VH-VL binders against Adapter SH3BGRL (SH3BGRL). Designs and how they scored, part 2

Target 1, 113 residues: Adapter SH3BGRL (SH3BGRL), of Homo sapiens (Human) (o75368)
Amino acid sequence: VIRVYIASSSGSTAIKKKQQDVLGFLEANKIGFEEKDIAANEENRKWMRENVPENSRPATGYPLPPQIFNESQYRGDYDAFFEARENNAVYAFLGLTAPPGSKEAEVQAKQQA

## First folded at step 4 (VH-VL; framework fv_diridavumab)

Design e36 (from d03 with light chain A98E E100V)
Fold by ESMFold2-Fast, scan of step 4:
Structure e36 (fold): chain C 113 residues (1-113), chain A 119 residues (1-119), chain B 111 residues (1-111)
Amino acid sequence: as target 1 above (113 residues)
Amino acid sequence: EVQLVESGAEVKKPGSSVKVSCKASGGTFSSYAISWVRQAPGQGPEWMGGIIPILGIAKYAPKFQGRVTITADDFAGTVYMELSSLRSEDTAMYYCARDSSGWYEFDYWGKGTTVTVSS
Amino acid sequence: QSVLTQPPSVSAAPGQKVTISCSGSSSNIGNNYVSWYQQLPGTAPKLLIYENNKRPSGIPDRFSGSKSGTSATLGITGLQTGDEANYYCGTWDSSLSEYVVFGGGTKLTVL
């Protein structure tokens, strides 16, 4: 359900770290996801470009991976993911319910009470 | 201010290769897509290929596949286009052009580099 | 030959309106954004229109673009002598792999 658009050929340490950070979070939390490699697959590259919202496209550069979707719904880029992580709101950011007993579930429960 | 500064004119023999450079200044160099577009005398523009340096992605037009190579030196802020097996038909003005959105829409152009192939 | 078809020339008087057509297929104009470029003699092309109908900063609103089906149109109103130039449409073709295609060009003469 969660799709992460990445570039496997990127030589950028910053992009590699950002991609690893997102994918590592999903793996560590047993969240199912699909990698969509824009470097190896032109269809993935085109889909990402078309589906990153206009207000989220940079005026001065190409939209950079990682880009995160839940199904076809845009969730955000790395900066949005990082903000969500800082605020213990990553499951909400992804459009998912935090698992019972997690720190995020505890934070969410307290905020909703 | 954004500028694309291209290398100087070249005169080459048939069968040789040529490497043209494009130095980008202003803005974030490596995150832009940079394309090479040529224009033969009296003809319209012809896209050769492009690169997104930060992603390590290079694309080539089918006509040039196998004899054009586009590379980037992020440290130098420079994109290169190398065209091999030159023919007289390769005589043209060669432009580098910036694609800021990834939609193949070229908002800034270099002034062009003349390449003449003569026997 | 160019993949996109434009009329080779168009003419109009100062103050008039002119339109330049660009015809392609479903694998290019039909599915993808169209851009338009102005080229004055001895200069590099200049982007006039992007994403079918949007203008870059500094391009006056007398230049407009539109797309319908597999064809695109550049409109110029209030024609001025300084508009005399070659005009090219551009898009990409997605039939095999993405590659950029340009029209053959239209020479605009201001009578």
Scores: ipSAE 0.266, ipTM 0.749, lowest interface PAE 2.9, mean pLDDT 86

Design e37 (from d03 with light chain S97K E100V)
Fold by ESMFold2-Fast, scan of step 4:
Structure e37 (fold): chain C 113 residues (1-113), chain A 119 residues (1-119), chain B 111 residues (1-111)
Amino acid sequence: as target 1 above (113 residues)
Amino acid sequence: EVQLVESGAEVKKPGSSVKVSCKASGGTFSSYAISWVRQAPGQGPEWMGGIIPILGIAKYAPKFQGRVTITADDFAGTVYMELSSLRSEDTAMYYCARDSSGWYEFDYWGKGTTVTVSS
Amino acid sequence: QSVLTQPPSVSAAPGQKVTISCSGSSSNIGNNYVSWYQQLPGTAPKLLIYENNKRPSGIPDRFSGSKSGTSATLGITGLQTGDEANYYCGTWDSSLKAYVVFGGGTKLTVL
């Protein structure tokens, strides 16, 4: 299952838009997911910080939501999601199999050949 | 590069409140956690609480819950700590400190603000 | 009555090595990263070690950290007179009321 770490109390317009963009994509494509709110739940905040790989953390500052996982496997932040979306590679980015007949499914098949 | 500039020394009477400010300069302060840590004369540091302005999150140590309020003014780049119902035992140096990693590890500190509570 | 226990003082001569211990429990040191701070007289604390054993830029190799179980140690080799300071360990406590905790401090005297 896809887990998206978000901050419900954030006053940042940029963070709110990025969170909604990720969640909206998942909803529109009927991809099951769980929201993990780091604002109200310290355990969620701690887990997110511990499980974002060091090479994916900013040099300074907190890893900012949204942060995306498939189960416990880190998939990326908003920038990684956006890049995957531009390249029609979001299912691969999420660690999922693309729907049959899609352009992404064709690319996945070629990569495995 | 990064500086945390605290407001000036305060002398207060028991039962009053004090509000100390911490202005972050040179960086994106709202994406960091800023904590308040005090140190009584001859004692070790004591964490009071912290805020992550960009996330709208504030957390307080149990000892100070109900007496301390930490707020941020993103436009001014300033974090505030207000401590109410002051007692003589609140006499201490008050530091603001930045946590850039999220592990509550403080890489930059203000110079400290002396708060003296006396009758 | 600090949550983390440090020896109140340690002393050694210039050029020697010293270790400063920090003892906690499973809810703090046992489960979380440990940091160490140096405080020279009249100054704010300065980060020496983070994530148990890493040094910030500008901190000499003479300073090292380690963690085993519920205890952490700060090692200082090649002692210099300028190392005379108070040293504090710090970590996060995972108990019901999660919060930051510090040790009571160790005064290092370079004789």
Scores: ipSAE 0.236, ipTM 0.741, lowest interface PAE 3.2, mean pLDDT 85

Design e39 (from d03 with light chain E100W)
Fold by ESMFold2-Fast, scan of step 4:
Structure e39 (fold): chain C 113 residues (1-113), chain A 119 residues (1-119), chain B 111 residues (1-111)
Amino acid sequence: as target 1 above (113 residues)
Amino acid sequence: EVQLVESGAEVKKPGSSVKVSCKASGGTFSSYAISWVRQAPGQGPEWMGGIIPILGIAKYAPKFQGRVTITADDFAGTVYMELSSLRSEDTAMYYCARDSSGWYEFDYWGKGTTVTVSS
Amino acid sequence: QSVLTQPPSVSAAPGQKVTISCSGSSSNIGNNYVSWYQQLPGTAPKLLIYENNKRPSGIPDRFSGSKSGTSATLGITGLQTGDEANYYCGTWDSSLSAYWVFGGGTKLTVL
């Protein structure tokens, strides 16, 4: 299951837009996910911080939402999601099999991923 | 270089309130957690609470909940701590401290603001 | 309030090794990262160790940390007179009202 860590209380327009972009994509494509609010739940905040890999953390500051996981496997932040979306590779990015008949499904089948 | 610059020393009467400021410079402000830690003369540090401005998250230690308010002015790069209903035992050095991880370490500290509560 | 237990004092001679313990419970040290702070007289605390065993830039490798179960340890080798200070452990307490806690402190004397 896809888990998206977000901050419901963020005053940042950029963070809110990035969160909406990720959640909106998942909803539009009927991809099941769990929303993990780090503002409402201290354990969610702690878990996100500890499970974003060191080489994926920003050089300065807190890792900013949205942060994306498939179960406990880190998939990426907004920039990684955006890049995957531009390349029509979002299902691979999320660790999922693309829907049958899609362009991405054809690529996945050929690559033996 | 990263600096946390605290406001000047305060002398207050019992029952009043005090508001101390911490201005961050030399780096990204909003995405860091800023905490307030006090230390009474001869005693160890005591965490009062903190804020992560960009996330809109503030947390207070149980002992201070209801008396302490921590706020941030993101554009000014300044965090404030207001302590109300002052008592003589609130006499202490008050530090602001930055945490880049959001509550797991305090990597930069202000020099401290002395608050003295006396009649 | 929940506090972490440290010995009040420790002493050793220059060049020796010393360890400072920090004992807690499953709700704090057992579940969370531990950091350590050095406080020289008249100064603010300074971060020595974070995430149990990592050193910030500028901290000599004479300082080390470890965590086992509900206890953490700060190790200092090659003691120098400039190491005389108070040392504090700190961690998050994940009990019902989660908050940050510091240990009671250990005064290191180098004689």
Scores: ipSAE 0.220, ipTM 0.726, lowest interface PAE 3.1, mean pLDDT 85

Design e42 (from d03 with light chain W92Y E100V)
Fold by ESMFold2-Fast, scan of step 4:
Structure e42 (fold): chain C 113 residues (1-113), chain A 119 residues (1-119), chain B 111 residues (1-111)
Amino acid sequence: as target 1 above (113 residues)
Amino acid sequence: EVQLVESGAEVKKPGSSVKVSCKASGGTFSSYAISWVRQAPGQGPEWMGGIIPILGIAKYAPKFQGRVTITADDFAGTVYMELSSLRSEDTAMYYCARDSSGWYEFDYWGKGTTVTVSS
Amino acid sequence: QSVLTQPPSVSAAPGQKVTISCSGSSSNIGNNYVSWYQQLPGTAPKLLIYENNKRPSGIPDRFSGSKSGTSATLGITGLQTGDEANYYCGTYDSSLSAYVVFGGGTKLTVL
């Protein structure tokens, strides 16, 4: 199960847009996920802080939403998601098998030539 | 380079309100939490509350819930703490402090604002 | 009254070692990181130790921290006159009305 840590009360247009981009992609592709709101739930905020790997934390400040996990395995932040999307590798990024005949499967098959 | 600059000393009467400011400069203001911590003479620090402007979160300690309001003005780069219904027991040094890690561990502090409540 | 219990004072001679304890409960120290702060007379607190045992840049390795169960300790070796200060532990309390808690402080005197 894909979990996306978000902040529902954030006033940042950038954060809101990034959250909407991730969630919208998952919804459009029928990928099951859970939203984990760090603004409304302190346990979600604590869990996110503890489980974003040290090498993926900013040098200064908080790890900012969205943060993406598959179960308890860290997958990445918005920049990692965006890069995966540009390369038609989102299923691999999420730790999921791309469906046969999907765009990702097509691109990866052609790159193997 | 991070600096937190607090407003000047205040002398207030019982029953009034006080509003203390903390101006952040030199760092990425909105990506950090700013908390208010007070210290009465001869006593340890007491957390009043904090704000995480980028996440839209403000949280208050139970003792101060209903009397304290913490706000941020991103346009001015300033965080405010307003304490109402002042009592003599509110006489203390008031500090703003930055939490950059999310663990509520305060790496930078303002120099403190003295608030004296007397008749 | 403070939520975290520290001894009110400790003293030792220059060059000696001291340990300052901080006792809490499962909802605070038992479940969260502990930080330590030094407060020199007339100054704001300064972060000495974070995440139980880590030092910020610029803090000498004479200062160390540890945590076991619901208690934490601050160790100071090679005591110097400039170490005279109040020392406070701090942590987060994860109870339903979660908030930051501090110890009552320990006054270190270097005689």
Scores: ipSAE 0.284, ipTM 0.729, lowest interface PAE 2.8, mean pLDDT 85

Design e45 (from d03 with light chain N31R E100V)
Fold by ESMFold2-Fast, scan of step 4:
Structure e45 (fold): chain C 113 residues (1-113), chain A 119 residues (1-119), chain B 111 residues (1-111)
Amino acid sequence: as target 1 above (113 residues)
Amino acid sequence: EVQLVESGAEVKKPGSSVKVSCKASGGTFSSYAISWVRQAPGQGPEWMGGIIPILGIAKYAPKFQGRVTITADDFAGTVYMELSSLRSEDTAMYYCARDSSGWYEFDYWGKGTTVTVSS
Amino acid sequence: QSVLTQPPSVSAAPGQKVTISCSGSSSNIGRNYVSWYQQLPGTAPKLLIYENNKRPSGIPDRFSGSKSGTSATLGITGLQTGDEANYYCGTWDSSLSAYVVFGGGTKLTVL
């Protein structure tokens, strides 16, 4: 299950838009996910902080939402998600099998040879 | 280079309020937490509360809940702490401190603001 | 009363090793990261150790931290006169709502 850590109380337009972009993509493609609100829940904020790898943390400050996991495996932040979409590799980015007939599914099938 | 610059010393009467400021420079302001920690003469540090401006979250220690308010002005790069209903036991050095790598680990500190409460 | 218990003082000679303990409970040290701070006379506290055992840039390796169960320890080797200071442990307590707690402090005297 895909888990997206978000902040419901954020006043940042950039953060709100990035959260909407990620959640909207998952909904449009019928990918199951759970929202984890770090603004309302201290344990969610703590878990996210501890599980975003050191090499993926900013040089200063907190990792900012959205942060994306498949179960407990870190997949990336908004920038990583956006790059995966641009490269038609979003299912691989999420750790999922692409739908049959998609461009990405064709690439995945060739890799399994 | 990161600096936290606090406002000047205050002398206040009992029952009044004090508002101290902490201006952050030389780094990302909005993506880190700023806490207020006070230290009475001869005592250890005591956490009052903190704010994560980008997330709109403020938290307060139970002892100060109802008397302390922490706010941020992102455009000015400044965090404020207001303490009301001052008593003589509120006489202390008041520090702002930054948590940039996670909650409750304070990597940079202001030099402190002395608040003296006396009649 | 502080929530975390430290010895009030410790003394050692230059070049010696000293350890400072910090005792808490399962709702604080037992489940959360511990940090350590050095406060030289007349100055603000300075972060020595974070996430139990990590050092910020610029902190020499003679300072070390460890955590076991509900207790944490700060170790200082090769003591220097400039280490004479108060030392505080810190963490957060998660029992009812998260809030930051500090130890009562340990005054290190370098004889």
Scores: ipSAE 0.155, ipTM 0.718, lowest interface PAE 3.5, mean pLDDT 85

Design e46 (from d03 with heavy chain G56D)
Fold by ESMFold2-Fast, scan of step 4:
Structure e46 (fold): chain C 113 residues (1-113), chain A 119 residues (1-119), chain B 111 residues (1-111)
Amino acid sequence: as target 1 above (113 residues)
Amino acid sequence: EVQLVESGAEVKKPGSSVKVSCKASGGTFSSYAISWVRQAPGQGPEWMGGIIPILDIAKYAPKFQGRVTITADDFAGTVYMELSSLRSEDTAMYYCARDSSGWYEFDYWGKGTTVTVSS
Amino acid sequence: QSVLTQPPSVSAAPGQKVTISCSGSSSNIGNNYVSWYQQLPGTAPKLLIYENNKRPSGIPDRFSGSKSGTSATLGITGLQTGDEANYYCGTWDSSLSAYEVFGGGTKLTVL
């Protein structure tokens, strides 16, 4: 299960847009996901902080939403998601199998050969 | 080089409210949590609450719940702490403190604002 | 009362070493990072140790931290007169109303 850590109360337009971009992509492609709201739930905030790898933390402090996991495996932040979209590699980024017939599915099939 | 600049000393009457400000100088509050910690004369520090301005999340210690309000200006140029229904036991030094990790580890502190509640 | 227990005072001679304990429970020290703060008279607290045992830039290696179970320890070696201060441990309590807690403080006197 894809889990997206978000902050529902954020006043930042940039954070809101990034959250909407991630959630909108998942919804448009019928990818099942679970929202984890760090603003409403202290345990969600604590878990996110503990499980974003040290080498993926920003230089300026703690990680900001959205943060993306597949189960307990860290997948990345918005910048990583955006790069994956630009490269038609979002399913691989999420740790999922791309839909049959897509260019991404062709790349995944070749990597398994 | 980042400093937290607190507003000036306050002398208040019982039953009034006080609002203290904390401004970032030489940096930003974008990725930081800002907490308010008070210290009564001869006592240890007491956490009142904190805010993560960019996420619009504020938390308060149970003792101060309902009497303290912590807010931020814009995207965290200035953070405010308002304490209402003042009593003489609220006489203390009030510090703002920065937490860059989110673990309540305060790496930078303001110099403190003295609040005296006296009739 | 303070949720975290520290001895009220500790003393040692210049050049000696001293340890300051901080005792809590599974919901605070046992589950979360511990920080230590030095407060010289008339000044704001200063961060000495974070994440149990790490030093901020500018803090000499004479200061060290450790954590075992529900207790933490601040160690100071090569004591100097300038080390006379109050020392406080701090951590986050992960109970239902999660919030920051500080120890009651330890006054260090360098004799």
Scores: ipSAE 0.233, ipTM 0.728, lowest interface PAE 3.3, mean pLDDT 84

Design e47 (from d03 with heavy chain I57T, light chain E100V)
Fold by ESMFold2-Fast, scan of step 4:
Parts: C-alpha cells; sequence; structure tokens
Structure e47 (fold): chain C 113 residues (1-113), chain A 119 residues (1-119), chain B 111 residues (1-111)
C-alpha cells in the first residue's frame, strides 16, 4: 500500500499545496493510500526520518513532507513525484503497474521486455 | 554555520511573565525543531517544550503545560518562549536548542538567558 | 525525581577509562534513541553522542555510546583533565505524548 507522510497542521502554504497535489493525484486515480501524520505523531516522524535514504535527506534538518513510500520502500519526495508526473511515469515511481492503454503502460512494457 | 542567539538577561517579580527570544541563523531555520531547556543553579537540564515551525507543532512538558507558550516567527527566524506566573523556582538559565533529527537530539545550543525571579 | 538515573559522580586518573550508566524504562530508553551531553562549567551542554552510538563531527572517537534494553552507557577512554564536566543522558518518553527527559547528571573528576 502507498503511504504518504504528511503534516496536518503545517503553516507552510508550500507544504500544504505539495501534500494536496500528491494526495489529490492518488485519490483521482483511485490508488489506495494511507496518510501518516508526522505533525502530531513522533513515531511517524521518527519512522519517516529513519527510512528516507541518506542522500534524500537535507544537509541539515529533517526531511519535509510529503514523503512517499510503497509499503516500507521509499519512493520519493514531492520533487521526485512532480518529475514523475511530468514524464508520465507516476505509476512506475510508486512501484505500481500503469493502467492498460496508457502512455506509461507502453513505457513499462518496453522496460520489461 | 548555525548559530542561536538568545535575548539578554531578565530580572522579574513573582507573578509576572517573561518572554525570551532565540534567533536562528546559518541554516534552514523552519525545518528544525527548536526546544527550550532550562537549568536551575546546580541542577540538571529540564525540557520545557519545543516547536517545529514548518510543521506547525508545539509540544510542552507536562510540568509547564498551561504556563509556557512557545511561538515562532518563521520570517524573522526567531522562536519565543513565554513563561507566566513566575515563581522563585523559575530562576534558571534558559537555553534554546536545535533538534535537527526530529527526535529530540540537540546539536546546537544558545549561550543561555539568565532569568532571575526575586521580590 | 529524574526519570533517567545516572550515578552522581565518577572519577579516574588521566589516561584511564570510565563508563557512565543511564537507566530508564521501556517507554523512554527502551523505545527511543539516547543522546549524551557534556557540560563544562559555565557553558551550555554540548552533544557528544546521538542515536545511541553515533558521534557528531568534531567529537573524538574516545567518546562512545551503547544501549542495551532500558539502559545506555557512555564510555570515555584516554581521560584528559579537559574532560572534567557534568555528563547527561537524554531521550524522549512515548508513554503519553512525547516529551524529553534528561538524566540527573554525572560529575566526572579526573584526579
Amino acid sequence: as target 1 above (113 residues)
Amino acid sequence: EVQLVESGAEVKKPGSSVKVSCKASGGTFSSYAISWVRQAPGQGPEWMGGIIPILGTAKYAPKFQGRVTITADDFAGTVYMELSSLRSEDTAMYYCARDSSGWYEFDYWGKGTTVTVSS
Amino acid sequence: QSVLTQPPSVSAAPGQKVTISCSGSSSNIGNNYVSWYQQLPGTAPKLLIYENNKRPSGIPDRFSGSKSGTSATLGITGLQTGDEANYYCGTWDSSLSAYVVFGGGTKLTVL
């Protein structure tokens, strides 16, 4: 299952918009997901930090939401998600099979061949 | 590099309030947690609370819940701690400390602000 | 009372080694990372160890940490006079809402 680590009480307009972009995409495409709130839950914040790869962490500070996982496998942050959308590769980015007939399904098929 | 600059010493009367500031520079201010930790003369450190400005969260130690308020001015890069209903037991050095991990490990500390509560 | 228990003092000669213990419970040390702080007289605490056993940049390798169950240990080898300080363990407690707890401190004297 797709898990999205978010901050429900963030005062940052940028973070709120990024979170809504990710969650809105998943919802619009009927992709099942679970929200993990790091604003109120220290265990979620700790798990997120421990499981975001070192090279995806900021030089200082902690990783900012949204952070995206498929089960326990790290998929990326908002920038990675956005890039995947621009390249018609969101399903691959999430570790999922693209819907039949889509441009992305064709790309996935070529990579599997 | 990262520096935390605290406001100057305060002498207050019992029953009043004090507001101490901590200005963070040299880093991504809003992505850190900033905590307030006090230390009474001859005692160990005592965590009062902290704020994660970018996440919009403030947490307080149970002992201080209702008397302490921690706020952030993200634009100014400043975190404030206001302690009300001051008692002589509140006489202490007050530190702001940065937590870059998100699980309360304090890698940078301010020099401390002395608050003396006397009648 | 301190939630985390440390011995109030420890002493050894230059060049020797010491260990400082920190005892807690399942809701704090047992479940969460432990950090250690050095406080020289008249200064703010300084982070020595984080995530149980890791050192920040600039902390010499003669300082080490470990954790087993609900207890943590700070090790200092090759003692120097400049190591005279108070040492505090710290973690957070998850039993209610997360809140930070520190040990009562250990005064290290280098004789």
Scores: ipSAE 0.148, ipTM 0.702, lowest interface PAE 3.5, mean pLDDT 85

Design e50 (from d03 with heavy chain I54L)
Fold by ESMFold2-Fast, scan of step 4:
Structure e50 (fold): chain C 113 residues (1-113), chain A 119 residues (1-119), chain B 111 residues (1-111)
Amino acid sequence: as target 1 above (113 residues)
Amino acid sequence: EVQLVESGAEVKKPGSSVKVSCKASGGTFSSYAISWVRQAPGQGPEWMGGIIPLLGIAKYAPKFQGRVTITADDFAGTVYMELSSLRSEDTAMYYCARDSSGWYEFDYWGKGTTVTVSS
Amino acid sequence: QSVLTQPPSVSAAPGQKVTISCSGSSSNIGNNYVSWYQQLPGTAPKLLIYENNKRPSGIPDRFSGSKSGTSATLGITGLQTGDEANYYCGTWDSSLSAYEVFGGGTKLTVL
C-alpha cells in the first residue's frame, strides 16, 4: 500500500498544494493509499524522520511533507513525484504496475521482455 | 552561522505570567523544531514543549500542559514561550533549542534567559 | 525524579578514560535513539552524540556512544581538564507520548 506522509496543520500554501497534488493524482487514478498525518500523530512524525534515507534529508532541517512510501520502502518527496509525472513514469516511481494501454505500461512490458 | 537570541532576564511575582522570546537567524527558521528546555539551579534539563512552525505543530510536556503556550511569528522569525501561574519552583534558566528531527536532538541552543520568581 | 538514571558523579585524571552510564526502560532507551549533551559551567548544553553513536561536526573522536538493551553509555578517552562538566543523556519515551526525557546528569571531575 502506498503511504503518503502529510501535515494537516501546515500553514504553508506550497506544502498544502504539493500534498493535494500527490493525493489528487492517487485518487484520480484509483490507486489505494493511506494518509499518515504527522501533525496529529507523533509516531508518524518519528517514523517518517527515521525512514527517509539520510542522503534524502535536507541539509537544513526537517524532511518536509509530502513524503511517499510503498509499504516501508521510500519512494521519494514531492520533487521526485513531480519529475516522475513529467516523464510519464509515476507507476514505476511508486513501485506499481501501470494500467493496461498506457504508454508507461508499453514501456514496462518491453523491459520485461 | 545559526543563532538563537533570547530575550532578557525577568523577575516576576508568584501568580503572574512570563513571556520569553527566541529569535532565530542564519537558517530556514520555519522548517526546524524549536523547543523550550528549562534548568532549575543545580538540576538537569527539563523539556517543556516545542513548535514546528512550518508544519503547524505544537507539543507540550504533560507537567506544563495547561499553563505553557508556545507560539511562532514566522514573519518575525521568533518563537515565544509563555508560562502562567508562576511559582517559586519556576525559577530557572530557560533555553530555546533547535532540532532538525522534531524534538529528538537539540543541535543549537540559545544562551538562556534567567527567570526569577520571588515576592 | 528523572526518568533516566545516571550516576551523580565520576572522576579520573587527565589522559585517562571514563564511561558514563544511562539506564532506562523498553519504552525509552530500549526502542529509541539516545543523545548525549555536555554542559560546561555557566553555559548551555552542547550536543555530543546523537542516534546512539554519531558525532556532530566538530566533536572529537575521544567521545563515543553505545547502546545495549535498555542502557546507553558515553565513553570519553584522553581526558582533558576542559572536559570537566555535567553530562546528560536524552531520549524519546513512547509510554509518555514521545516526550524528550533527560537523565539526572553526571558531574565529571578531572582530578
Scores: ipSAE 0.260, ipTM 0.738, lowest interface PAE 2.9, mean pLDDT 85

Design e51 (from d03 with heavy chain L55M)
Fold by ESMFold2-Fast, scan of step 4:
Structure e51 (fold): chain C 113 residues (1-113), chain A 119 residues (1-119), chain B 111 residues (1-111)
Amino acid sequence: as target 1 above (113 residues)
Amino acid sequence: EVQLVESGAEVKKPGSSVKVSCKASGGTFSSYAISWVRQAPGQGPEWMGGIIPIMGIAKYAPKFQGRVTITADDFAGTVYMELSSLRSEDTAMYYCARDSSGWYEFDYWGKGTTVTVSS
Amino acid sequence: QSVLTQPPSVSAAPGQKVTISCSGSSSNIGNNYVSWYQQLPGTAPKLLIYENNKRPSGIPDRFSGSKSGTSATLGITGLQTGDEANYYCGTWDSSLSAYEVFGGGTKLTVL
């Protein structure tokens, strides 16, 4: 299960747009996911903090949403997601198998051929 | 690199309110958790609450819920703590402290603001 | 009344080793990371140990932390007169609306 940690109360336009971009992609591609709101739920905030790896924590502040996990496995932040989208590698990024006939599956098949 | 500059000492009457500020001399607070921790004379530190401005999250300790308000002015790079209905027991040193982890560790502290509540 | 229990004072001579205990419950130390703070007279607290046993940059390795069950320990070796201070443990308390709690403090006197 894909989990996306978000902050519903954020006033930052940048954060809101990044959250909407991630959630919109998952919804448009019918990838099942759970939203984990760190603004409304203190346990979600604590869990996210403890499970974002140290090498992925910013030196200049708190890890900002969205943060993406598959089960308990950290997948990345918005920048990692965006890069995966640019490379047609989102399913791999999420730890999922690309659907047969998808653009990503075609790219992977061509690289292995 | 990072310094937390707190406002000056306050002397207040019981029943009034006090508002203390905490400003970054460099860097930004919007992506950090900034907490307020007080210490009464001869006592240990007591967490009052904190804010993560960029996420719009504020959390208050149950003892202070309803009396404390923590706000941020992102443009000014300043976090405020307002404590109302002051009592003599509120006489303490008030620290702001930065936490990059969101309430787990306070890696930078202001030098403290003395608040004295006396009649 | 502090939620976490520390001895009020401890004393040792220069060059000796000292340990400071911090006792809590399953809802705080038992479930969460422990941090330690040093407060020199007239100064703000300074982070000494975080995540049970890690040191921030600039903290010498003679300071160490450990956690077992619902208790944590701060160890200081090679005591120096400059270590004379109050020491506080701190952690998150899951049962008290997930907020930070501190110990009552231990005054270290270096004789």
Scores: ipSAE 0.251, ipTM 0.733, lowest interface PAE 3.2, mean pLDDT 85

